# VHH binders against q8ne09r852to980, part 9

Target 1, 129 residues: q8ne09r852to980
Amino acid sequence: KFSDLLNNKLEFEHFRQFLETHSSSMDLMCWTDIEQFRRITYRDRNQRKAKSIYIKNKYLNKKYFFGPNSPASLYQQNQVMHLSGGWGKILHEQLDAPVLVEIQKHVQNRLENVWLPLFLASEQFAARQ

## First folded at step 4 (VHH)

Design v32 (framework vhh_8k46_1)
Fold by ESMFold2-Fast, scan of step 4:
Structure v32 (fold): chain B 129 residues (1-129), chain A 126 residues (1-126)
Amino acid sequence: as target 1 above (129 residues)
Amino acid sequence: AVQLQASGGGFVQPGGSLRLSCAASGFTFSNYAMGWFRQAPGKEREFVSAISGSGGYTYYADSVKGRFTISRDNSKNTVYLQMNSLRAEDTATYYCAAHPFLDEYTYLDSSDYDYWGQGTQVTVSS
């Protein structure tokens, strides 16, 4: 179902608005930024590096992925921290591409199993026509 | 200037072991993935192994999986290739290379590596 929502621009926008009203837009923003990174041609290395740094600075911090509202459990956060090379690398250097894919999986899991069911059961979804 | 210095090659009998080292300078080592490639006389350069900048992800060619282990020490700016159970077919010049952004699409292609070291010769013969 999640892939069906992502392929419908109007439904995607309704879902985005639902998440925004619940102060939970970061999951969808993170998923979308990583998806954009994955679509950059692998030969466009400078653009991939820039997007990776942007994602790292925006999401790989204690206000989101390593914070209390993380889509990942503490165990999963520690796994991502280890795969990233530790806190120093996250703060001062770029992330490896496979780490971004791993992060996207955790984000997608919460979108699919927490937020999408809540959206589909919401009055906002029923009112979308 | 950017430099990658490979070392540790030599002569070894089949079944033996060697450890290759590649010392890097002139760039932020931990921001780069590192790979090993090899080229035997009369053959194309082939992928051997790669390790992400953090060391969290490793990749191996099917021909070396289970026999070779790649590792890195970011405090020493060095990547290593531990080669066990060496075979005559492992005879080649081994090159280390730096990859700016390693992923599933780019680790196998030598053209996706920005910096290359000089080679170190490995000869496996009885």
Scores: ipSAE 0.013, ipTM 0.419, lowest interface PAE 8.1, mean pLDDT 85

Design v33 (framework vhh_8k46_1)
Fold by ESMFold2-Fast, scan of step 4:
Structure v33 (fold): chain B 129 residues (1-129), chain A 126 residues (1-126)
Amino acid sequence: as target 1 above (129 residues)
Amino acid sequence: AVQLQASGGGFVQPGGSLRLSCAASGFTFSNYAMGWFRQAPGKEREFVSAISGSGGYTYYADSVKGRFTISRDNSKNTVYLQMNSLRAEDTATYYCAAHPYLDEYTYLDSSDYDYWGQGTQVTVSS
């Protein structure tokens, strides 16, 4: 179901607008930024590193992923912190690429199991036709 | 200058164990993933194992999975390869290498590793 929405440009745009009107755009933004990272060819090492630094700075902080409204539980946040090498590495050093895939799984879980059901039951979804 | 110094090779009988070490200098060790590759006489260099900069992610060639364990000590700038249940086909020169940005698409390819150490010879025979 979620993969169907991702492959339909019009449905995806309606979902994005729904999240925006509910002040809940960060999950979709994070998912999309990591998806863009994953689609950069592995040969373009500098672009992949730059995108990962952008993602780290924007999302791996106490205002989102390590904050009170995180898509991850406290247990999952601690696992990501451990896999990342600790807070000092997140703040000041290069982040390992597999951590981004792990973060995207947590973000996708909330998009698929919380936000998508709310969207499908919304007046905005009914009116999209 | 970057330097990787591999050591710990030697002679062992089938079923035996060896622990290889690779000491690194000249770069921020914790920012680099580390890998082990091996080359037997007359064969191409093949991937053995890799570990991410944090140590949170490890990768193994199918032929060594369950027998070899990669680990690192970032405080000592050293990566290790614990080799158990050694077989005659494990006989090779083992090389350590540094990867600047490891992911699931690049850990197998030796050309994606920027720095290479000198090898340490492992011989498994009766």
Scores: ipSAE 0.138, ipTM 0.531, lowest interface PAE 5.6, mean pLDDT 87

Design v34 (framework vhh_8k46_1)
Fold by ESMFold2-Fast, scan of step 4:
Structure v34 (fold): chain B 129 residues (1-129), chain A 126 residues (1-126)
Amino acid sequence: as target 1 above (129 residues)
Amino acid sequence: AVQLQASGGGFVQPGGSLRLSCAASGFTFSNYAMGWFRQAPGKEREFVSAISGSGGYTYYADSVKGRFTISRDNSKNTVYLQMNSLRAEDTATYYCAAHPWFDEYTYLDSSDYDYWGQGTQVTVSS
């Protein structure tokens, strides 16, 4: 269960290492960066905005979320593009905070349904102690 | 200087419709979320509706869901509130306000809005 893995620091690190050996670290990095954003208190507005800009610049581009190996289908990418206000707004302006939660849902779906089952069946998982 | 000019209020009978407009100047409109708040005589100011800077997210108070629609035109620096099926309880002064960044934790709190319009009066009576 993904929530069980998140509550165990050692297991989480083994999962991160597994993803890294398979050149698939971006999903977990994206999920973690958005989770960190969600945990910044609303009173730290400048920190929340800075984190959201960082996430936008790192993940909402053609190398990841709008690229060939995106966690989102083309239909879902178009929905996120629409919610973001279009490509110009993604490139030059701030994203609305709820769009990050929508992105995280797509990322979590691939982590839970593709990568976690592969990890649990792996030699790397079996060898951990 | 920053300005928000609300307009479109007036007198209407129950069941009628009005469209409120809020014209903004002096800031980058598309980077701001916009909200509508109202205050009836003898009552506290209450949230009515909000729209994110992109227009992709809209939120409504339960009392207006299904009757009111918020929209914006970033090319015209204007936010709108279409009010249908108006009731006597909708009688209030309506204010538009600008929020520096749309956040699901702050859109209900009037103190988190940087700029406010003068208000436009809506009276629903037979």
Scores: ipSAE 0.079, ipTM 0.501, lowest interface PAE 6.3, mean pLDDT 86

Design v35 (framework vhh_8k46_1)
Fold by ESMFold2-Fast, scan of step 4:
Structure v35 (fold): chain B 129 residues (1-129), chain A 126 residues (1-126)
Amino acid sequence: as target 1 above (129 residues)
Amino acid sequence: AVQLQASGGGFVQPGGSLRLSCAASGFTFSNYAMGWFRQAPGKEREFVSAISGSGGYTYYADSVKGRFTISRDNSKNTVYLQMNSLRAEDTATYYCAAHPWYDEYTYLDSSDYDYWGQGTQVTVSS
């Protein structure tokens, strides 16, 4: 189960290595960066702002979230675009935390429903220590 | 210069309704989350409601949930607070405030808001 994987550092590392081997680490990186953002105390405003800008620049572009390999459907991409205030705001402004949480849900859905089942059925999982 | 002009307060009987408005100028309104806070005489300022820059997310204090509705019109640079089923406990000066980002962790703390309006008085009494 994905929550069990997240609570076991060794199993998480095996999953990360599995994804790297399959050139599919962007979902886990995106999930992890947003999770780190969510754990920054709300009174560390400058740190939260910097992290949200980093996440926006790395993932909310046509190479990932708005690209052909997006974890979100075109409909879901359009909903995130609308909630973000449109393309101009995504390019030039920081993102609201609820938008980042919504993105993380789409990323987690693909991790849970596509990558985790493939990992659990893999030779890499069977051979893990 | 940044300006936030709150209006719409007044006297109303219990069970009545009021709509507060906050007109903003001097900054890019849609880049800011907007909040409403209130302060009764001799009490500290308390959170009432907040809305994200896009309008996609709203939050309410438990005491007003189901009775108040926050909304915004970015084309008019205005945020609104529709107050229904008003109670004597709602009597306060209501302030609008601008937050440089919106999230469910920072919207409760008045110290995280950059710009404040002058306030509009709401009195609920029979």
Scores: ipSAE 0.000, ipTM 0.187, lowest interface PAE 13.5, mean pLDDT 82

Design v36 (framework vhh_8k46_1)
Fold by ESMFold2-Fast, scan of step 4:
Parts: structure tokens; sequence; C-alpha cells
Structure v36 (fold): chain B 129 residues (1-129), chain A 126 residues (1-126)
């Protein structure tokens, strides 16, 4: 179901608006930014590097991924922290590219299993058809 | 000036061990992935192993998996290759190289590495 929503531009936009109304837009924004990163050709290293730094600064902090309302459990946050080489690497150094894919997995899990079911049952979904 | 100084090569018998070191200067070491490549006489340069900037991800050629271990110490600007259970086919000049950003698409291709060190010779012979 989630893959079907991603392939329908109008339905995707309604889902985005639903998430904004519920102060949960960060999950979809994070998923989308990482997806854009994954679509950059591996030979375009400058663009990939710039996008990864943007993602790191916007999401890999205590306001989102390492915060109390993270899409990842504390255990999963600690795994990502360890794979990144610790907090000092996240704050001051370049992140390893595969970490972004693992983060996207945790974000997608909450989008599919929490937010999508809520959206489909919502007044906003019914009103936008 | 960028410098990568490989060392630790030598002569060893089959089944023996060696530890290679590569000391880096002239760039922000911790922001670069590091790789090891080798070239035997009359053969093309081949990938051996790589480690991400943070050390969280490692990559190995199938021929060395389980025998070689790559590691790094960012406080010392050094990457290491621990080589165990050495075989005659491991005989080669080993080169260290720096990659600006590594992932599953770029770690094998020597052309994606920005900086290269001089080699250190490893000879495995009875």
Amino acid sequence: as target 1 above (129 residues)
Amino acid sequence: AVQLQASGGGFVQPGGSLRLSCAASGFTFSNYAMGWFRQAPGKEREFVSAISGSGGYTYYADSVKGRFTISRDNSKNTVYLQMNSLRAEDTATYYCAAHPWIDEYTYLDSSDYDYWGQGTQVTVSS
C-alpha cells in the first residue's frame, strides 16, 4: 500500500498535508530527502556529499532521530550511533553513506505502520477524495 | 601536500601474518574512507579492503574475507591491514588510497580514490 501511495502524486500530497497537520512531517521529509540522495548517480560525488551533509544536519540530531519522538527505538538509535562512529563523527565529520539507508528503513517503518493507517482512517483522507 | 605512507611489508612464509600501516597527512583524514589495493607482477591492480571514514563499515575482496582485517585510528591518521593466513597468491605491492566518500557502488573502483600512497612489498614464499 505504501508503494502505491508513493506512485500517486495527488495521494502523496494529501498524505504529506495530513502529516503536517499532525506535526509529523519530519518522517516523510526525511524519507524523501534520503530517497533523493539514493537517486543521485554514484559518480556525482559533489552532489551526493552536499545532500548527505544536508540530511545529517537536518535529521541526525536530538531534535529528531536521536530525540524522544524518534522513528527508531533507543536500541536502534544506539546501533545507528555506533555504525556512524559515535556522536563526535556525526557532529564534526562526514557520515558513512550506508547509514542513511538504515535510517530510511526506520523512518519508512513508522510511515507504513503508524502514519499510513491513521491517514486512511482520517477525516482528511475522506474529505480529499 | 597530501602524503600517504605505507609500511609493514616484508617476507613471510605461507600461513604467516603481517600488519600493514598507512600514515596520512595533508588532508582531513577522518572525512575520508581508506582502501587497500594490491598489484602483483604482470597483473592489474586489484581491490583488497576498504573502511569508511568513521570505521563503521568495512569492505573486503572475496579472496581475503576471513583472513584480512582492516581498521583505522583517526586520532593517529593511520589505517591498518592485518593479514593472517597469508598465501603465495597474496604476494604483491600493497597500496593505500583515500576515497572522499564510500558506498557500495564506489569502493571497488580505483578511479574513485583521490589520493594514493607509495607501495609496500609483501612476499609470501616458502
Scores: ipSAE 0.000, ipTM 0.290, lowest interface PAE 10.8, mean pLDDT 83

Design v37 (framework vhh_8k46_1)
Fold by ESMFold2-Fast, scan of step 4:
Structure v37 (fold): chain B 129 residues (1-129), chain A 126 residues (1-126)
Amino acid sequence: as target 1 above (129 residues)
Amino acid sequence: AVQLQASGGGFVQPGGSLRLSCAASGFTFSNYAMGWFRQAPGKEREFVSAISGSGGYTYYADSVKGRFTISRDNSKNTVYLQMNSLRAEDTATYYCAAHPWVDEYTYLDSSDYDYWGQGTQVTVSS
């Protein structure tokens, strides 16, 4: 189960290395960065703003979330863009915690249903012993 | 200076409707989630509803789900609370408040809201 992997530091590291070997670490990094954002106290406005800008610049662009390698369908990408203030807006200024949670859910779906099954069937998983 | 101006309260009979408005100034409205809280005399302020800065996410207290609808117009710097099927238990002063980042962990706690309006009185009585 994905939540079991997240609670085991060694298994998490093996999964991270598996994803890096397959040039597919962006999903796990995106999930982790959003998780870190969710743990920042909302009263630390500077840290929360800096983290949201970092997430926007690293993931919410045509090289990942709005590109061909996206964990989200074109429909879901459009929904996220509209929830975040629509086209032509500065996305990071429209990012609140609920929209980042939706992005994280799309990322987690691919991690759970594509990458985790591949990891569990891999030689890297078998060799982790 | 930051200002939140709540309005639209009044006297209404049970089963009636009211629409509250909260006009905001002095901060970037679309960067803040907005919430409504209410307080009856001698009681603690309780959460009623909240809406994210983008308007894409809404939260409601169990006591108002299906009866109240929160909305916002970022072009007018205004948040609204449409109150339908009003009950005597809804009688309170209603306050609007601004939250820098609302999520499922923080929307209920009034101490987590940065800015508060003066309130508007709603009285539901026969």
Scores: ipSAE 0.000, ipTM 0.176, lowest interface PAE 13.4, mean pLDDT 81

Design v38 (framework vhh_8k46_1)
Fold by ESMFold2-Fast, scan of step 4:
Structure v38 (fold): chain B 129 residues (1-129), chain A 126 residues (1-126)
Amino acid sequence: as target 1 above (129 residues)
Amino acid sequence: AVQLQASGGGFVQPGGSLRLSCAASGFTFSNYAMGWFRQAPGKEREFVSAISGSGGYTYYADSVKGRFTISRDNSKNTVYLQMNSLRAEDTATYYCAAHPWLEEYTYLDSSDYDYWGQGTQVTVSS
């Protein structure tokens, strides 16, 4: 079901608007930024480095991924911290690409199991055409 | 200049153990994934194991899973391959290599690695 939404540009846009209307866009923004990173060829090192630094600064902080409203449980946050090499690596060094994929999985889980059911039951979804 | 110095190879009997080391210099070691490849006489170079820059992710060829363990010490700029339960078919020259950005499948292709060590010979025979 979520994969169907991802493959339909119009439905994806309606879902994005639904989340924006509910001030809950951070999960979809994070998922999308990581997806864009994954599509940059690893041979474009400067672009991949810049995108990973952007993602790291925007999402891997106590305002989102390591905060109280994180898509990940405390156990999962600690696993991501460990896989990242600790706070020093998150703050100052290049992150390993697989850690971003792991974060994307946690974000996708909340999109699929919390936000998508709410969207499908919403008046916005019924009115979308 | 970038250098990768592999060591720890030798002669061992089947069932024995060896630990290979690869000392790196000339680049920011923690920003590179590290891999081990091997090449037996008359055969192509094959993937053995890889570890991400942080050490949080490890990958193994099916032929070595459960027997080999890859690890790294970023404070010493060194990657290790602990080889247990060695078999005659593990006989090869083992090479360490540096990958600029580890992705799920890019670690399998030797052409995607930037820097290579000179190799260390492992011989498993009775």
Scores: ipSAE 0.011, ipTM 0.407, lowest interface PAE 9.0, mean pLDDT 85

Design v39 (framework vhh_8k46_1)
Fold by ESMFold2-Fast, scan of step 4:
Structure v39 (fold): chain B 129 residues (1-129), chain A 126 residues (1-126)
Amino acid sequence: as target 1 above (129 residues)
Amino acid sequence: AVQLQASGGGFVQPGGSLRLSCAASGFTFSNYAMGWFRQAPGKEREFVSAISGSGGYTYYADSVKGRFTISRDNSKNTVYLQMNSLRAEDTATYYCAAHPWLYEYTYLDSSDYDYWGQGTQVTVSS
């Protein structure tokens, strides 16, 4: 299970390295950045805003979330775009927490259903001891 | 405001039991690992136990393994520490703290916890 993996530091590091060898580190980075955002309270307005802008600039573009290597299907990308209020809002405004949570869901789906099973079946996982 | 409220401490004889509770508010509880630390007078704060956000992973200091059990109820935003077979050496102020669950090895390091509660005093004495 993915949450169990996150709390085993050695196995987490092996998973991270496995993702790096498969050029898929962006999924774990995106998941982690959104997770950090989610734990920031609304009282920490400046930190919350800065983290939201960082996530938007790094991931919500045609090089990742809206690109050919996206963890989301074209249909799901369109749903996120509609939830965001359209492309203009993504480019020029801060995104709300529900949008980031929805993005994290799509990222986690690929980590759990594609990359984690491949990792567990890999030679790297077998040799991790 | 972020608050962690620890309770359940008190006076108990060696071999006795206590259950500590830590009620959390002001953040998404299930997104945080929770830890218990303790500090005796004149000593450094030491790690006692931690539990992952899902509850699937638990960690214990060697000195408390087999005697203490950590658990959590995410629907109540509360983490618990059941302390059995208490010893005089367990006398300390016990603190609960919230930890980002993705940081490697940081669950042992008090400086890496984001939020801390006020302590609850546990005294084990005949």
Scores: ipSAE 0.000, ipTM 0.118, lowest interface PAE 15.9, mean pLDDT 80

Design v4 (framework vhh_8k46_1)
Fold by ESMFold2-Fast, scan of step 4:
Order: structure tokens, then C-alpha cells, then sequence
Structure v4 (fold): chain B 129 residues (1-129), chain A 126 residues (1-126)
């Protein structure tokens, strides 16, 4: 279960290594960066702004979220584009904080429904003791 | 200099409608979320509604949900509050405020809003 894995440091590290061996680390990296953003105290506005810009630059581009291997469907990508105010605002302006939560949901869905089942069936999981 | 100018208040009968406007200047309006708060005589200031910088997310107090609609026009640097089905308990001075990074943790806390406008009085009475 994904929530159980997140609360076990050793299992989480084994999952991270599994994803890295499959060149599929971007989903977990994206999820983790957004989770870190959400845990920054809401009164540390400069740190939250800097983290959101970092996430925007790293993930909201055609190499990941708007690319062929996106965790989101084309419909969901268009929804995020709409919530962001369009492509021009993604490139040149700040994003609203709630859009990052929406992105994290799409990323988590693929981690739970694609990558976690593959991990649990893998040789790496069997050998993790 | 930063300025937020609220307007559109007045006297209205129960069941009536008013539209409040808040004109902003002195900052990059589209990068800020905007909120409305109200304060009745002898009561605490309370949250009414907020809208994200893009307009993609809105928040409403339970007491106004279904009756009030918040919107914004970033080309005019203005946020609006459409108030329908007004009740006597909606009588208050309404304030607009700017939030640098609106989310689920900060939209209710007036201390997280950076800039505040002058109030506009709404009185609902028969």
C-alpha cells in the first residue's frame, strides 16, 4: 500500500532504487518535491515561492508533465494548463499553489497503480530483506 | 505605492443583490490571490471568499456559498464579489485583500494577506 511504503524509510528507499533501475525516477522526484513544498510552513512565503518556481521549471515542461511520458492524460494536462492560466503564464509567471496539489495527485496515481504493483512483483522487492 | 480600493456597497432590501469591486494598483495583480473579508459592528472580521491569481480556484465561507460569486479581471486589475439573495446578517463593512500565495492552509487567515483595501459598507434592511 502506498501510504504504508511512505511511512517505512527502508521500503521507501528500496522503491526509489527500483524506480531508478527502470529510468522512472521522475514521478517519485516530482511527488517528493511537491510534498516538500506542502510541508514548508505557510508563513515562509519566500521559501514556498522559490520551491514552487523550482518545481515549475523542473516538471511543467515537455520533457515531463506535458511530454509523451506524462503521468497525466491529455485531458488532465489540459485541465492543469487551464488552472495555470495557459502556457504563457506557466512560462513567464507564478503558478497558484493549488495547481501543484493537482499535479501531485496525477503523479501519485501512476506511482500507486503502475509502479508500486511492478515493484511488489519484482526481484528487487523479493530480495529487499 | 500599493493601493486597493473597494466600492459598490450601499443599502439594499433582503433578497436583493449588490456587486462589490476592488481596484488594485502598485503590484503585479495576476501574481496575487484576492480575498474578501467582512466585519459587522461588535463582531470579529470574518472570511467571505477568495480567488487564486489565475482565477482557477475559489473559496467560499459556508454562510455565503451558493449566494456569492467571486471573480476577477486581470486585464483591469479588479476583483469582484457578486452578492445575491442578501440577508440582514450580511450587513457589514467589506474589505478586499491581496494574498501572495493562496492555498488550503492560508486562505482563512487575515494575517497571511499582504495588502488591504479601504472598506465598503453593505447594509441589508427592510
Amino acid sequence: as target 1 above (129 residues)
Amino acid sequence: AVQLQASGGGFVQPGGSLRLSCAASGFTFSEYAMGWFRQAPGKEREFVSAISGSGGYTYYADSVKGRFTISRDNSKNTVYLQMNSLRAEDTATYYCAAHPWLDEYTYLDSSDYDYWGQGTQVTVSS
Scores: ipSAE 0.006, ipTM 0.301, lowest interface PAE 10.1, mean pLDDT 84

Design v40 (framework vhh_8k46_1)
Fold by ESMFold2-Fast, scan of step 4:
Structure v40 (fold): chain B 129 residues (1-129), chain A 126 residues (1-126)
Amino acid sequence: as target 1 above (129 residues)
Amino acid sequence: AVQLQASGGGFVQPGGSLRLSCAASGFTFSNYAMGWFRQAPGKEREFVSAISGSGGYTYYADSVKGRFTISRDNSKNTVYLQMNSLRAEDTATYYCAAHPWLDDYTYLDSSDYDYWGQGTQVTVSS
């Protein structure tokens, strides 16, 4: 299970290495960065703002957001495409928790349904110990 | 088709100066930030400098700060890198790249740049 993997540091690192081998570590990095943001308290305004800006610029850039491995669903991609200025709107909109939760869920679904089954069947998983 | 054509490289002695140019076509130049990266033989590509679409914000690697100046002319679709007080360590192929927007968190990461040029060689030796 994905939740079991997240609570085991050694298994998490083996999964990260597997994803790096397949040039697909961005999904796990995106999930992790959003999880860190969600754990920042509202009292830490400067830290929360800095993290949200980092996430926006790292994962909501045009190449990754509209690419084949997008962190966003087709629905979210279509919504952005229909905004005036398209990608330019991402620069000016405030990034809030509901948007990040939707992105995290989409990324988690791909990790759970595509990458985790491949990892568990891999030689890398078998060889780990 | 999108093209970025870097030029102005060459051979220069330590302490000398060169000005690199990057001519852009195939996209709306003023809507993109522009950056310079360099790669020496056997080394990874490293960030050198970047400038916002408006020219109002600039970024420099610590190794070049105070010696290099980035500028742009949006009417000519060109970004420039003025390189002064050149050192042997500046020897590299210099690449220009286009960034869809520039900020403190994405300017260093080459993967956040949409378009890349072929590069121009700079050799600093006595």
Scores: ipSAE 0.000, ipTM 0.091, lowest interface PAE 14.7, mean pLDDT 78

Design v41 (framework vhh_8k46_1)
Fold by ESMFold2-Fast, scan of step 4:
Structure v41 (fold): chain B 129 residues (1-129), chain A 126 residues (1-126)
Amino acid sequence: as target 1 above (129 residues)
Amino acid sequence: AVQLQASGGGFVQPGGSLRLSCAASGFTFSNYAMGWFRQAPGKEREFVSAISGSGGYTYYADSVKGRFTISRDNSKNTVYLQMNSLRAEDTATYYCAAHPWLDYYTYLDSSDYDYWGQGTQVTVSS
């Protein structure tokens, strides 16, 4: 279960290493950066804004979220694009905070339904004990 | 100079409808979330509805869900509030406000909105 893995630092590190071995560390990095954003208190508006800009620049581009290996389908990418206000907004302007939560859902879906089952069935998972 | 001009208020009977408009100038409208707040005589200003800069996310107070619809037209720098099935308790001065960056928690707090309009009066009475 993904929530069980998140509550165990050693298991989380083994999962991170597994993803790195499969060139899929971006999903976990994206999920983690958005989770850190969500944990910044709403009163720290400057920190939340800076973190959201960092996430936007790192992940909401054609190399990841809008690229061929995106965690989201083309339909879902188009929905996120629309919710974001279009490509110009993503590239150059502020991004609405709730869109980051929507992105995290797509990323978590692939982590839970693709990568976690592969990890649990892997020799790397078995060899960790 | 930043300006928010609310309009569309008036007198209406219970069950009636009104559409409020808020025309904005002096800032990059699409970069701001927009909210509607209302204040009845002798009461504090309360949240009614908010819409993200892109228009993709909308929020409503429980008292207006299913009756009110917020929308925006970024090409016209205008936010709208369609109010249906109006009730006597909807009687208030309605204010539009601009939020510099929509946050999950900050859209409810009037103190987090940077710019405010002068308001438009809505009176629901038989």
Scores: ipSAE 0.006, ipTM 0.323, lowest interface PAE 9.6, mean pLDDT 83

Design v42 (framework vhh_8k46_1)
Fold by ESMFold2-Fast, scan of step 4:
Structure v42 (fold): chain B 129 residues (1-129), chain A 126 residues (1-126)
Amino acid sequence: as target 1 above (129 residues)
Amino acid sequence: AVQLQASGGGFVQPGGSLRLSCAASGFTFSNYAMGWFRQAPGKEREFVSAISGSGGYTYYADSVKGRFTISRDNSKNTVYLQMNSLRAEDTATYYCAARPWLDEYTYLDSSDYDYWGQGTQVTVSS
C-alpha cells in the first residue's frame, strides 16, 4: 500500500495534491526530506550535515513537529525532544542522525494510518484516472 | 582548548570488570557525541561504543555487545564505559573521542571524530 504508492510517480503526485488540499503537505515533505537524507552516501559528510540542518530548521519547530498539528503525540514529542538533547540543541546545534529516523517513523505512521486511508476513500483518488 | 582525559584502566583477570571514565573540557559536552575506540598491539584502532549527546542513542561493536555499557553524565562532562565479563582479547589501549553529531553510518569511523583523548591501558590476563 504505502510502499506501492511510493514506487508510482503519478500516484505519489495525486497523494501529494490530496495532502495539500487537507493542509498536511508537511507530512509528506518531511518524510521525503528525511528519506533523501538517508540516501546520501555516508562518505558525503558535508552534504549529509547540510541536509540534516535543513530538515532540523524546517520541521523541528513549533510550526510543525512541536506544534498543535504534529504527527507525534505530546508524549512522543517529549521523547524526540529528549533524544535531541533539548530545545537549545535543536535551535543552535547539529542533531544526531538517528533522531531524524525516529521523526520519520512518526510521520510515516500518520501517512499510512490516517492520510492514506482517507486518500483511498476520497473523490480525488477516484478521479485520478 | 579541548581536552579529553581517559582513566580507569588497569590489570584485571578474565571475567572481571573495569569502569573507564573520560572527562571532557573546553567544549559544550552535551552537544557532542562520544565514542570509545581501542587499539591492541599490532592491530588497527577499532570502534568499541558510541553515545549521542543526549544519551538517547547508543551503538556497540558486536564483540562487546551485552558485556559493555556506555553511559554519560552531562552535568559532570564525563562519558563512561562499564566493561563486564572481560576477556583476554579486550586487552588494548582505550581512547575516548568526540564528534559534533552521531551518524548511524559513520559512528564506526575514527576519522569522523574531531577530538581525541590520551589512552588508558586495559590488560586482561591471568
Scores: ipSAE 0.078, ipTM 0.539, lowest interface PAE 6.7, mean pLDDT 87

Design v43 (framework vhh_8k46_1)
Fold by ESMFold2-Fast, scan of step 4:
Structure v43 (fold): chain B 129 residues (1-129), chain A 126 residues (1-126)
Amino acid sequence: as target 1 above (129 residues)
Amino acid sequence: AVQLQASGGGFVQPGGSLRLSCAASGFTFSNYAMGWFRQAPGKEREFVSAISGSGGYTYYADSVKGRFTISRDNSKNTVYLQMNSLRAEDTATYYCAASPWLDEYTYLDSSDYDYWGQGTQVTVSS
């Protein structure tokens, strides 16, 4: 279902707008930024590092991933923190790329199990024709 | 000064086991991913295994999966490579290396590692 949405540009855009009107754009933005990182070729190491730093600064903070409305449970947040090498590494060093995939998994879970069902039942979805 | 000191190599017969150690100093060990690479005479240097700074992620070359195990002790600033079921084709000089960032795409590339130790020789022969 979510993979169907990803393969349809218009449906993806309607979902993005739905999340935006519900002040819940961060999950899709986070998922998309990590997906963009994953598509950067290995030869573009400087671009991969820059994108990783951008993602870390934008999402791995108390305003989102470690905040009250995180897509991850407190247990999962602590797992990500420890897999990253601890809080000092998150704040001052580079985040390991596999951690981004772990974060994307948690974000995708909420998109698929919370936001997508709400979107499909919404008036915005019905009116998208 | 940054130092990576690999040790534990030696002579072993096929089917035997060895444990390699790499002692690190001069940097914050737990912030760095560690890798093991090897180079046989007349061959290119190849990736063997890598472990993230936390120890939560490990990677292995297909040729060593199920036989080798990488681990680390951040309290001792040491990474280990446990090598079981050794084969003649495992004969090589083994090098440890450190990277500030573990990348799923580039961990195989020796160019991604900032610091390198001297090698320790492993010889598997009857």
Scores: ipSAE 0.133, ipTM 0.563, lowest interface PAE 5.6, mean pLDDT 87

